# Ledger of designs, part 1: VHH binders against Inositol-pentakisphosphate 2-kinase (IPK1)

No score or structure here was measured in a lab: all are predicted.

Target 1, 281 residues: Inositol-pentakisphosphate 2-kinase (IPK1), of Saccharomyces cerevisiae (q06667)
Amino acid sequence: MQVIGRGGANILIDYGDPTWLWRCCIRWPDLLSSNNSYTIKNISYIKDYVEPLLHGLLCPMYLIDVDIEAIRPILSDFILNLDDKVVKVIKIKNLTNNTSNLILNNHFLKSYCSQNLQTVILELKPKWLYYDTDYCRNCTHNAFKGRGTKYCYNQLLMNPAHLELIFGECNIFPVKFKDAMHEYLRNDNNIFKILYDLQKKLTKNTTPISDIKSINDVNDEHLLLMTLRDVTCFIEWNSAENALHVNIIDVDLKPKEKWTHWTKTYSQLTSSQKIYHTSNK
Unless a header shows other numbers, all headers, positions and changes below count from the first letter of the chain; Kabat numbers aren't used for antibody chains.
F, E and O are the ipSAE of ESMFold2-Fast, ESMFold2 and OpenDDE, as the mean of both directions, binder to target and target to binder. V2 is 0.75 times the mean of E and O plus 0.25 times the DockQ between their complexes.
[cut] stands for letters that were removed.
The coordinates of atoms that the task and the answers printed are left out; those that the model quotes come from them. Centres of patches stay.

## First folded at step 1 (VHH)

Design a1 (framework vhh_enristomig)
Fold by ESMFold2-Fast, scan of step 1:
Structure a1 (fold): chain B 281 residues (1-281), chain A 121 residues (1-121)
Amino acid sequence: as target 1 above (281 residues)
Amino acid sequence: EVQLLESGGGEVQPGGSLRLSCAASGFTFSSYAISWYRQAPGKQREWVSTIYSGGSTNYAESVKGRFTISRDNAKNTLYLQMSSLRAEDTAVYYCARDYYDSWGEYDFDYWGQGTLVTVKP
């Protein structure tokens, strides 16, 4: 049993099953019971509010109970008080199972492949595809944080040929895979277009971040919008099928208390060097 | 608690070289991307370089070919080898850990005071 991935809110644990991972909430470092309560609410939120919007694109995931004694050596490094006898865990499909090589890793995406290049996987976070500012929020945020701005999902939405720059960084991608990706992006049912349309729709029903002055200005549609702005997408290609399969993860309920973080980030970006594109609104 | 402690700064003449170090503790160093940032007096912070957990690297246009980022996972230490230094490189240099914050947003942690690099004409 080992931790193989970590964010600020969750850890991913390899528990010896090649097809499944345990995703454990660590948002509340003081109490296990707080993380358990959130995990139960989160899985209900995902099933009731997120799944209907993404129509079967979600990574398979299941709420399970794990005995605290089985996981104590790992969780004691992340949570101060393990005050429950069971841990509420999300068992999530291992989406990089059967891929051995990380072949591309930049600010835009990660790519993995099997040893014989029969399977290629892209891991990406599209973030803010629709934005109500006059500047590109993703590029402006990346510049503010000192990340690369050469590749952009909003540029990709405007022109699928933008992928040629990214694929040019690594010449081992199979031609059939590159062709499949270009065809996929020309289809209006691609994941970037789906997320863009959902973000645009939800933005019209939410208080602009510039106008949020208290927790009372945050409604459920804002939380759903923020979830869709922070998803991770996996696109898998298999040469035998010559088809692309999309799985989405990190579709978590955002606490309303996070409004202070969102307003702080907005303020920082509006005062920074802004990056503009031809509008995709 | 995550801690990042920078060292190795100092005064150097134009065209000189310096090596900066960042000692990390409180997290699994090998699992995270780690970046160098700098801030010159009166200016906004500027990204300098990133090294990812897999060893791939990226650089700001202004430092490409002059700076090299590297990591030693056994020592939990990040390095920045700086050469052909210019007056414009004068800044406090900060080490930052790339991570998703407790709410799922991608962010950086700055845990040290930074290390001052002064390029004197």
Scores: ipSAE 0.000, ipTM 0.186, lowest interface PAE 12.0, mean pLDDT 83

Design a10 (framework vhh_gefurulimab)
Fold by ESMFold2-Fast, scan of step 1:
Structure a10 (fold): chain B 281 residues (1-281), chain A 123 residues (1-123)
Amino acid sequence: as target 1 above (281 residues)
Amino acid sequence: EVQLVESGGGLVKPGGSLRLSCAASGFTFSSYAAAWFRQAPGKEREFVSAIYSGGSTTYADSVKGRFTISRDNAKNSLYLQMNSLRAEDTAVYYCAAGDYEWYDESTYEYDYWGQGTLVTVSS
């Protein structure tokens, strides 16, 4: 048993099953019971609010109970008080099983392939596709953080040919895969357009971040919007089928208390060097 | 006001060692995840190593076994012990911190950044 993925709120554990991973919440560093309570609420939120919006695009996931003694050595590094006898875990499909050759890795895109190049997987974090500022929020944020701005999902959404800059980073991509991606991005049913439309719709029903002054300004639609701004998309291509399959993960319920982080980031970006594109509004 | 200030960079020969320090102020450092990133000329910033508030660490494959990240919460400080240095380790090294309680993103999504310290590995 080992941790194979880490974030501020979750860890991914390889427990010896090639098909499945354990995803454990570590958002609440003081109490396991707080993370367990959240995990139960989170899975209900995903089923009731996120799944209807993404129409079967979600990665398979299941709520399970794991005995604390089985994972105590791992969780004790992340949670101070292990005050429950069981851990509420999300058992999630391992989307890179058998395609673990990492061939491209940057701030927004990871690509994996099988050794025979008959399967290619893209791991993408599109973030803010719709924005109501005159600057690109993603590129401005990347510049602020010292990351590159050469590749942008908002540029990709406006012009599928932008994908050629990304493909230029790696000469290994099969021609059939590149052709399939270009065809996919020309159609309005692509995942970026779906997320853009959902973010745009939800933005109309939420308080602009610039206007949030207290936790009471955050409604449930704002939390859903923030979920959709933080998803990870996996796009898998197989040469035999020559088709693309999309799975989405990281569709978590955001705590309302994060409003202070969101407003802080907004303030920092509006005061930074802004990056402008052709409007996507 | 949050501040992260790096120090300890310099010129070193291949096979040598350096210890980088990062002094944090203006926030409760012990509650934050902290990391080192580096950037070579003409390249994007790349992840080097991270340490969570609970003490767990991660390393980029290129530095694993050679670099050690550590923290001293009483001194609000982050360290990177760099051993067996190679010419490829030449870069500006940046200290970063993130509020891990509220962040659900990978280690490269940090809130606060230092201005960097130059490490040059050459003969």
Scores: ipSAE 0.000, ipTM 0.264, lowest interface PAE 11.0, mean pLDDT 83

Design a11 (framework vhh_gefurulimab)
Fold by ESMFold2-Fast, scan of step 1:
Structure a11 (fold): chain B 281 residues (1-281), chain A 122 residues (1-122)
Amino acid sequence: as target 1 above (281 residues)
Amino acid sequence: EVQLVESGGGLVKPGGSLRLSCAASGRTFDDYAAAWFRQAPGKEREFVSAISWSGDTTYADSVKGRFTISRDNAKNSLYLQMNSLRAEDTAVYYCAAEDYWGSYDELAYDYWGQGTLVTVSS
């Protein structure tokens, strides 16, 4: 049993099942019970609020109880007080189980393939597709952090040819896969267009970040919007059916207390060197 | 701290009506989901109805068309209007509220009232 992935608030554990992973919340390092309470709320939030918006696109997942003694050696590295006898865990489908070869890994994109190149997977984090500022929020944030702006999902949404930057990083992508991706992005029912439209719709119902002065200014639609700005998309291609399948993960409920982080980031970016594209409105 | 106080329970004849109220202190219902649960003698606690942060309502199949959940944000109160009451509606009714979002799952709710007894009998 081993940790195979870590995000800011979660770890992914390989427990010996090739089909499934355990996803454990570690957001609150002091108390297991705090993470358990959140995990229960989070799975209900995903079922009741996220699934209706992204129907049929979510990675299969379900809530399970794991005895603390089974997982103690791993969780003790992340949580100081293991004050519950069970751990609330999200059992999540292993989306890369049949593709063990990581062929591309950069700041915004990972790609995996089977040894025979009959399956290709892209792992993408689109982030802020819709923005209501005059600058590109993703590119400006990346520049502020000293990162490159080579991959911009907002540019990809505007121009499918932007995908050539991704394909240019690796010459082993099958031609049929590249063709399928270009066709997919020209279709209005692609995942980037879906996320853009949802972010745009929710933005109309949320307090602008510039106007958030206290926790009371953050409504649940803002939290849902922030969830949709932080999802991970897996796009899988299989040569036999020559079709693309999308699975989405990292659809977590954001704590309202993060409003101070969001407003701080906004202030930092408005005071920084901004990066502009043609309007995405 | 957050406190929920239920009222409006009592004895009613089959076919009658009751309106339950839940008054909240320490936090408003404006930004949070709220729900009603009930527990009949000798049975598990069960979901009755919820109202989400956006005002969308959900009902258990056994009460659909008979019960209506609502809230008054100005009065910081949650209500359950119960019509066409049946003997099987006899239970202690609990008001529940949560921090960020709504669900029919009882484990999602952080705050609970003490309950109010509803008895439906002739």
Scores: ipSAE 0.000, ipTM 0.132, lowest interface PAE 16.1, mean pLDDT 82

Design a12 (framework vhh_gefurulimab)
Fold by ESMFold2-Fast, scan of step 1:
Structure a12 (fold): chain B 281 residues (1-281), chain A 124 residues (1-124)
Amino acid sequence: as target 1 above (281 residues)
Amino acid sequence: EVQLVESGGGLVKPGGSLRLSCAASGRTFDDYAAAWFRQAPGKEREFVSAISWSGDTTYADSVKGRFTISRDNAKNSLYLQMNSLRAEDTAVYYCAKDLYEEYYGLDSYEYDYWGQGTLVTVSS
C-alpha cells in the first residue's frame, strides 16, 4: 500500500488492486472525523446533483469503510488526530492503468500511452468553457499567471482544428487516434459541448462573482457551477475498438470558504490585460 | 494550519552547490502550485522558481540553467537544487505553496502559505 497521487484535498492510494484506487479526503488536517463527514456529504452531493448532469460520464466510484488500523501508517502523515475507528474512502477506478507512459505534459493537458501505442489517454481540465465576460476567462487567467495562451479549450470549442496545435507538440500520436479525436469533436455530444451547455445554464441562475462579499453570499447553485468548472476529463482511445471513452473525475463539492479565492481571482482578472476571442454566448 | 519549514541553507563558496528542502506540516504538498522566492538584505522578495500541479516548471532569468526545482510528494517535500552559485544568490530563501491554483504564479501575493526562510550565503 502506497500513496501514488495527491490532489488538493485528496490522496490516491494503491492498495494492491490494479483496477481500483482508494481516494481519501485530507482537506481537514486536524481531524479524521471532519474528513469522514465531508466524504459522506460529498458522495451524496455527487450522486444527487452531479451524476444527473453528467449521466454515463462519471468515473465509477463507491463509498466504502476502511478499518483505521489498515490505513493508519499512511493517514497519520496527513491527519493529526485519527479520531474515528473507520475511514470513509471513495473506491475509484484507476483510469491510467495499465502500462501508461507520459508523452505530453503542459499547462493545457497530459497525455499517456501504452508501450505499443494501442492505448492513448488525454487528461485535461477544460475549466471555464462558458463565461459571461467579453474576454476569455481561461486565457486571461493563464496570461495573468505567466502561462502560455497558445492552447485554449474555448478556441477548441469554436474550431476543432485547434487540436493541430496540441498534436504538433508530440509526434508519437497514432494517426487513427488523431482522426478519432477530430471526429469526436465534430459531434455535438462531445464533452466540451456538454460542459459548456451545463455551465451556461448554471451561470444564468447563480449570484455573479462581483456580488459575493462574504461567505453568506455563496449559494449551492454557485458551488455546483464551480464543481463543473474544475472537473478533470480523461479521454481514452483504444486501437482495437477505435473508439473514445470519456471518464470525468474531481466532481467534488466545493467548500464555501473558497469564495475568497474566487473573488480574488475575479478582481485580479478585471484589472489585468485581457485576452479576447469570438463570443461563445 | 499548514506550516512550511525550509532547511539546507548555509555558507558556500562561489561555484559551489546547495540543495534546499521544504517540508509541509499539517498538510502535504498536493497537486497545486509551489514556488521558491528569495530576499536579499534591503531588497524586495523576488521570484526564483515555481512548479505546477503537472510538474511544469519556470525559472527567473537570473537562475535559469543553474537551479532546478522538484518535489517528492511521497516525502512531502519541495526541493531547490542550486548549482554554480554566485555572490548575487546570497539571500534568505522562502518556500511558498498555493492551495487553490494548479498552475504557478510569479508574484508573492499569489501564494497562500510561506515558510520562515533559510539563509544562503555565497562568499569566499
Scores: ipSAE 0.000, ipTM 0.265, lowest interface PAE 12.0, mean pLDDT 83

Design a13 (framework vhh_gefurulimab)
Fold by ESMFold2-Fast, scan of step 1:
Structure a13 (fold): chain B 281 residues (1-281), chain A 123 residues (1-123)
Amino acid sequence: as target 1 above (281 residues)
Amino acid sequence: EVQLVESGGGLVKPGGSLRLSCAASGFTFSSYAAAWFRQAPGKEREFVSAIYSGGSTTYADSVKGRFTISRDNAKNSLYLQMNSLRAEDTAVYYCAADSWEDYYLGPEDYDYWGQGTLVTVSS
C-alpha cells in the first residue's frame, strides 16, 4: 500500500488492486471525523448535483468503509487525530491502469501511454472555460503565477488547430490517436464544449465575483460552478477500438468559506497584466 | 518519488529570527507554486506565505513585514526568513507545492506536502 497521488484535500492510495484506488479526504489535518463527515456530504453532493449535469462522464466511484488499522500507517502522516474506527473512503476507478509511461507533463496536461502505444491517456484540467471578463482567466492566472501561457483550453475550444501546438511537443503520439482527437473536437459531446456551456449557464444564476461582499452572496449554484471550474478530465484512446472515452474526477463540493480567496484572486488578476484572446463567445 | 523535506526549526526567544528551508525532489520544482503553512497546538492549519514560479509573493496579514519567502530553483529549495518572532508564531511549519490553479489559499490547494518542522517561540 502506497500513496500514488497527493492533493491538498485528498490522497490517492494504491492498496494492491490494479482496477481501483482509495481516495481519502485529508482536508482537515486535525480530525479524521471531520474528513469522514465531509466525505459523506461530498459523495451525496456528487450524486445529487454533479452526476445529473455530467451523466455518463463521471469516473465510477463508491463510498466505502476502511478499517482504521488497515490504513493507519499511511493516514497518520496526514491526520493527527484518528478519532474514528473506520475511514470513509471513495473507491475510485484507476484511470491509468492500462498505461505505464508518463510521456508528457506540463501545466497544461499530462499524458500516459502503454509500452506498445496501443493506449494513450490525456489528463487535464480545463478550469475556466467560460469567463465573464474580457481577458482569458486561465492564461491571466497562469501568467500571474509565473507560468507559461503557450497552451490554452480556451484557444483549443475556439480553434481545434491549437491541438497541433501541444502534439508538436511530443513526437510519439500515434497518428490514429491524433486523428481521433481531431474528430472528437468536432463532436457535439466534446467535453470542452459541455463544460463551457455548463459554466456559462451557471454563471447567469450566480453573483459575479466582483460583487461578492459576504458569505451570504454565495449560493449552491456558485459552489457547483466552482466545482465545474476545477474538474480533472481523463481522455483515453485504445488503438483496437480507435475511440475516445472520457472520465471526469475531482468533482468535489467547495466550502462557502472559499469566497474570500475567490474574491482575492479576482482582485489580483484585475490588477495584473491581462492576457487577451480573440473570442467567439 | 516526490518529497518535500523541511528543516531549520527550533527554540527561539521572542524578537529572535529563524530561517526555515524546504528541499524538493522528484518533480520539476521550478514550475510549481510553493507555500508555507503552520499549525499551532489545538488549531487548524493556516496559510503563512506563498511564492509563484515567476517570483510573485503573498503573505498572511499576521506575518506581513516580518517574514520573507524566497526560492532557489537551481537548488530545488524554498525558504522562509522569520524575523521579530512572537509567542503566537509557535507552530509546526509545513512546506507545500502546487501544480494546478485553485482559488483557495488553504491546505486543499496544494498537491505536495512536507512532514513539518517545529518552531517554538518562548522565553
Scores: ipSAE 0.000, ipTM 0.295, lowest interface PAE 11.0, mean pLDDT 83

Design a14 (framework vhh_gefurulimab)
Fold by ESMFold2-Fast, scan of step 1:
Structure a14 (fold): chain B 281 residues (1-281), chain A 122 residues (1-122)
Amino acid sequence: as target 1 above (281 residues)
Amino acid sequence: EVQLVESGGGLVKPGGSLRLSCAASGRTFDDYAAAWFRQAPGKEREFVSAISWSGDTTYADSVKGRFTISRDNAKNSLYLQMNSLRAEDTAVYYCATDEFYGDYLPYEYDYWGQGTLVTVSS
């Protein structure tokens, strides 16, 4: 049993099953019971609000109970008080279990492949595909963080030829895979356009970030919009099938208390060096 | 503006077949979710069948195995093939489609046709 991935809010645990991982909430470091309560609410949120928008694209996941004694040695490193006898865990499909080689890893994406190059996976976070500012939110944020602006998923949405910038970073990508990706992005039903449309639709029903003055200005549609701006997409190609399969993860309910972080980030970006594209919306 | 026009309705005997068509103008059906709904006299509108942006289909329990939804890109048309028709299938049939490309199967549809009447009677 080992931790194989960590974010600010969750850890991924390899518990000896090659097909499945345990995804455990660690958002509240003081009490296990707080994380358990959130996990129950989160899975209900995903089923009731996120799944209808992304049906067929979500990574398989299930809410399960794990005895605290089975997971105590790991959770003790992340949570101070283990005040419940069970841990509410999301059992999530291991999307990289058939791909052992990390062939590309940068600020914009990761890519994995099988040793025989018959399977290739892209792991990426598209972020703000639709934005209500006159500047590119993703590029401006990346510049602010010192990451550079070589890749932009909004530019991929506008021009599929931008795939060549990604493919140019690694000479290992099979020609058949590159061709499949170009074909996928030429179709209007690709994941980037799906997320763009959902973000655009939800933005019509939400208060602009610039106008949020208190927690009372944040509604459930704001939280759903922010979820869709922070998803992780896995695009898997297999040579035998020669087809692409998309799985989306990190579709978590955002706490309303994060409105202060969103407004602070907005203020930082509006006062920073902005990056503009010739076509933004 | 997106406009949908249904056709193919009519009078048919129990056990018979009809093919409904829905022609779109102003936008293509390809890569957009689309659906058929029906409303029988004195009843609420009910779901019949849907096709996702990617071509996945779903059906109401009352029509599974009897009805088939499809679309034709060349004709910019959505179809409902109706077999083994019953008196209970008598209704005005409506074509509907989504505003946003790539939606899998939306809860609500944005554009609606005016309907075509199907009457199943001896």
Scores: ipSAE 0.000, ipTM 0.099, lowest interface PAE 20.3, mean pLDDT 83

Design a15 (framework vhh_7xy4_2)
Fold by ESMFold2-Fast, scan of step 1:
Structure a15 (fold): chain B 281 residues (1-281), chain A 121 residues (1-121)
Amino acid sequence: as target 1 above (281 residues)
Amino acid sequence: QLQLVESGGGLVQPGGSLRLSCAASGFTFSDYAMAWVRQPHGKGLEYIATISGSGGSTYYSDSVKGRFTISRDNAKNTLYLQMNSLKPEDTAMYYCAKDEYYDSWGYFDYKGQGTQVTVSS
């Protein structure tokens, strides 16, 4: 049993099953019970609010109970007080199980392939596809953080030919895979267009970030919008089927208390060197 | 040395047809997507069409869908644009472009000297 992935709020645990991983909340370092309560609330949120919007696209996941003694050696490194007898865990499909080679890794995406190049996976975070500023929020944020702005999901959304910038970074992508990606992006049912339309719809019913002055200005649709701005998409191609399969993860409920972080980031970006594109409205 | 040489432009009546060609050299042609872009007199560059390296996928601007067809012959290192049902609005300098650095305004880093298309009665 080992930790194979870590974020600020979650860890991914390999427990010896090649098909499944355990995803454990570690957002609150003081109490296991706080993380358990959030995990129950989060699964209900995902099933009731996120799944209807992204029907058929979510990575398979299940809420399970794990005995604390089975996971104590791992969790004791992340949580100070293990005050419950069970851990509420999300059992999640292992999306990279059949791919061993990380062939591309940059701020824009990661790509994995099988040793025989019969399977290719893209792992990416589209982030802010719809934005109501006059500048590209993704490119401006990347520039602010000292990252490159060569690749942009908003440019990709407006022109699928932008995909060739990604292909230029790695000379081992199969031709059939590249052709399948171009075909996929021509379909209005592609994941970028779906997320763009959802973000645009939700923005109509939320307070503009520039106008948020207290926690009371954040409604439930704002939390859903922020969830959709922070999802991770896995696009898998298999040469035998010559088809693309999309799985979405990281569809977590955001705490309303994060409004201070969102407004601070907005202020920082508005005062930084802004990057402009053609309008995406 | 990368080189793109366009040809096939000319004067044509509204409703007519033209076929543009672009001869490419100095790079492995089949490894790169290729595009046609145009520039009307006194205006900016307009994206017209893109074709993938294998030729399996094509994309068109809304203004030319159903009228223009992009194709390539990888054995001859040549890109083509078949233009049908030409309109006065199609009058522009047409450029062949290699798609290595496609920016947000549809500008390409490598483009040829162009071929002029004029649609007039």
Scores: ipSAE 0.000, ipTM 0.149, lowest interface PAE 20.1, mean pLDDT 84

Design a16 (framework vhh_7xy4_2)
Fold by ESMFold2-Fast, scan of step 1:
Structure a16 (fold): chain B 281 residues (1-281), chain A 122 residues (1-122)
Amino acid sequence: as target 1 above (281 residues)
Amino acid sequence: QLQLVESGGGLVQPGGSLRLSCAASGFTFSDYAMAWVRQPHGKGLEYIATISGSGGSTYYSDSVKGRFTISRDNAKNTLYLQMNSLKPEDTAMYYCARDWEGYYDSEYFDYKGQGTQVTVSS
């Protein structure tokens, strides 16, 4: 058993099953029971609020109970008090199970392939696709965090030819896969356009972050908006079918209390070195 | 258990220098970007500098650019902030914070230590 993925709020655990992973909440470092309560609430939120917006695109996931003694050696490194006898875990499909080769890994995306190059997977986080600032929120945030800004999902939305710069980082991609991706991006039903449209729609019903002054300014649509700004997308191509399949994960409920975090980040980025694109809107 | 322990603060004269340290434990230090943030008395948090997990990329706020240098020693699980040409307006509680560059990252949780006070005064 080992941790194979880490985020601020969750860890991914390989527990010896090639098909499934355990996704465990570690958002609150003091009490397991706090993370368990959240995990139950989160699964209900995903079913009731997220699934209707991203119908058919969500990665298979199931709420399960894991005995604390089975997972204690890992969770004790992340949570101070393991105060429940069971851990509420999200059992999530291992989307890279049939692809053993990591062929590209940068700040923009990860790519995996099968040994025969008949399957290619892209793992990516589009983040803020719709934004109401004059600067690119994603690139500005990446610059603020000391990350690269050469590749950008907002530039990809403005110009699908941006994909050629990204594919230029790796010469192993099959031509048929590249052609499929170019065709996919030319259609308005691609995942980036879907997320952009949802973010734009939800933004109209929420208080602009610049104007949030208290927790009472954060409504449920704001939480949905923030969820959609933090998803991970997997795009899988198979040469036999020559079709792209999308699976989305990290569709988590954000606590309303994070409004102070969101307003703080906004203030920091507004005062930082802002990154502008030649074409906006 | 995640732990971030800051040290190296103190009272210094304008124009002086201080070196802050942050000892990290309970996670694989090299997997995470790290940041220094500060909070002056009665004011909000201000990000000062960030450094990537490998140490290959850094970012500085305009208020400290050219005066402060962020660095890390991954073998020692330690983050540093070298502060030169200190000004009275640099007076604040300084915190190190964990930020993550990698896999399945959701919105970053602020993992901050207890902080270390820097006072620049004559």
Scores: ipSAE 0.000, ipTM 0.174, lowest interface PAE 13.7, mean pLDDT 82

Design a17 (framework vhh_7xy4_2)
Fold by ESMFold2-Fast, scan of step 1:
Structure a17 (fold): chain B 281 residues (1-281), chain A 122 residues (1-122)
Amino acid sequence: as target 1 above (281 residues)
Amino acid sequence: QLQLVESGGGLVQPGGSLRLSCAASGFTFSSYYMAWVRQPHGKGLEYIATISSSGSYTYYSDSVKGRFTISRDNAKNTLYLQMNSLKPEDTAMYYCAKGYEDWYDSGEFDYKGQGTQVTVSS
């Protein structure tokens, strides 16, 4: 049993099952019960609000109870008071369970493959695909954080030929995989276009970030929009089927209290060096 | 004081060729990717081509691929665009654009020059 992934709000635990992982909320480091309460609300939110928008693209996930004694040695490193007898855990499909090689790892994406190159997986976060500013939100944010702008998913949306930039980072991608990706991106039903359209639709029904003055200005559509701006996409190709399968994770309910973070980031980017894209109109 | 000065534009017949130049000053030219962009009269900016700081990586818009070649001379702080098989649809004001140190993407730049007009007409 070990932690194989760590974020600010969640950890991923390998508990000895090659097919499944435990995803544990650690957002509130003081109390296990706070994280448990959130996890229950989060799974309900995902089922009721996120699943209808992403129509079968979500990674298989289940709410389960894990005895605290089974997980105490790991969870004690992340949560100060383990005040419940059980941990509410999201059991999620291990999307990289048949891939052994990390072949590409940069700020924008990771790629994995099986030893025989019969399976290739891309792991990526498209972030802000639709934005209502005149500058690219993703590139401006990355530049503000000192990360550089070698590749942009908004450029990929405007021109699928930008896919060659990803392929140029790694010389071992199979030709069949590259061809499958080009065909996938020519279809308007690709994941980038789906997320762009959803973000655009939700943006029309939400208060602009510049106009949020209190927690009362944050509605359910805003929380959905922020969820869709922070998802992780896994695109898996298998040589035998020669087909692409998309699984989305990190579809979490954002706490309304994060509105102060969102407005602060907006203010910082508005005052920073902005990055603009040329229009393909 | 960052300065980009484009030259080489003019009137040319369809099927003709032009070579555009951009003289750069006020920054370490060899450390930055560079691009060419264009704007037809009354339309938006269109990306044309990008070249990496070393010159080893180039990217082109589909409309010019195979006809235009971007190149640079870091010793002379000069960017070039060789334009072959010119079409009336290539008529536009052409701008030299400065990118970032480790950035090569086609649509992003932090400064552009004053431009040089290219007109393709019979």
Scores: ipSAE 0.000, ipTM 0.121, lowest interface PAE 19.0, mean pLDDT 83

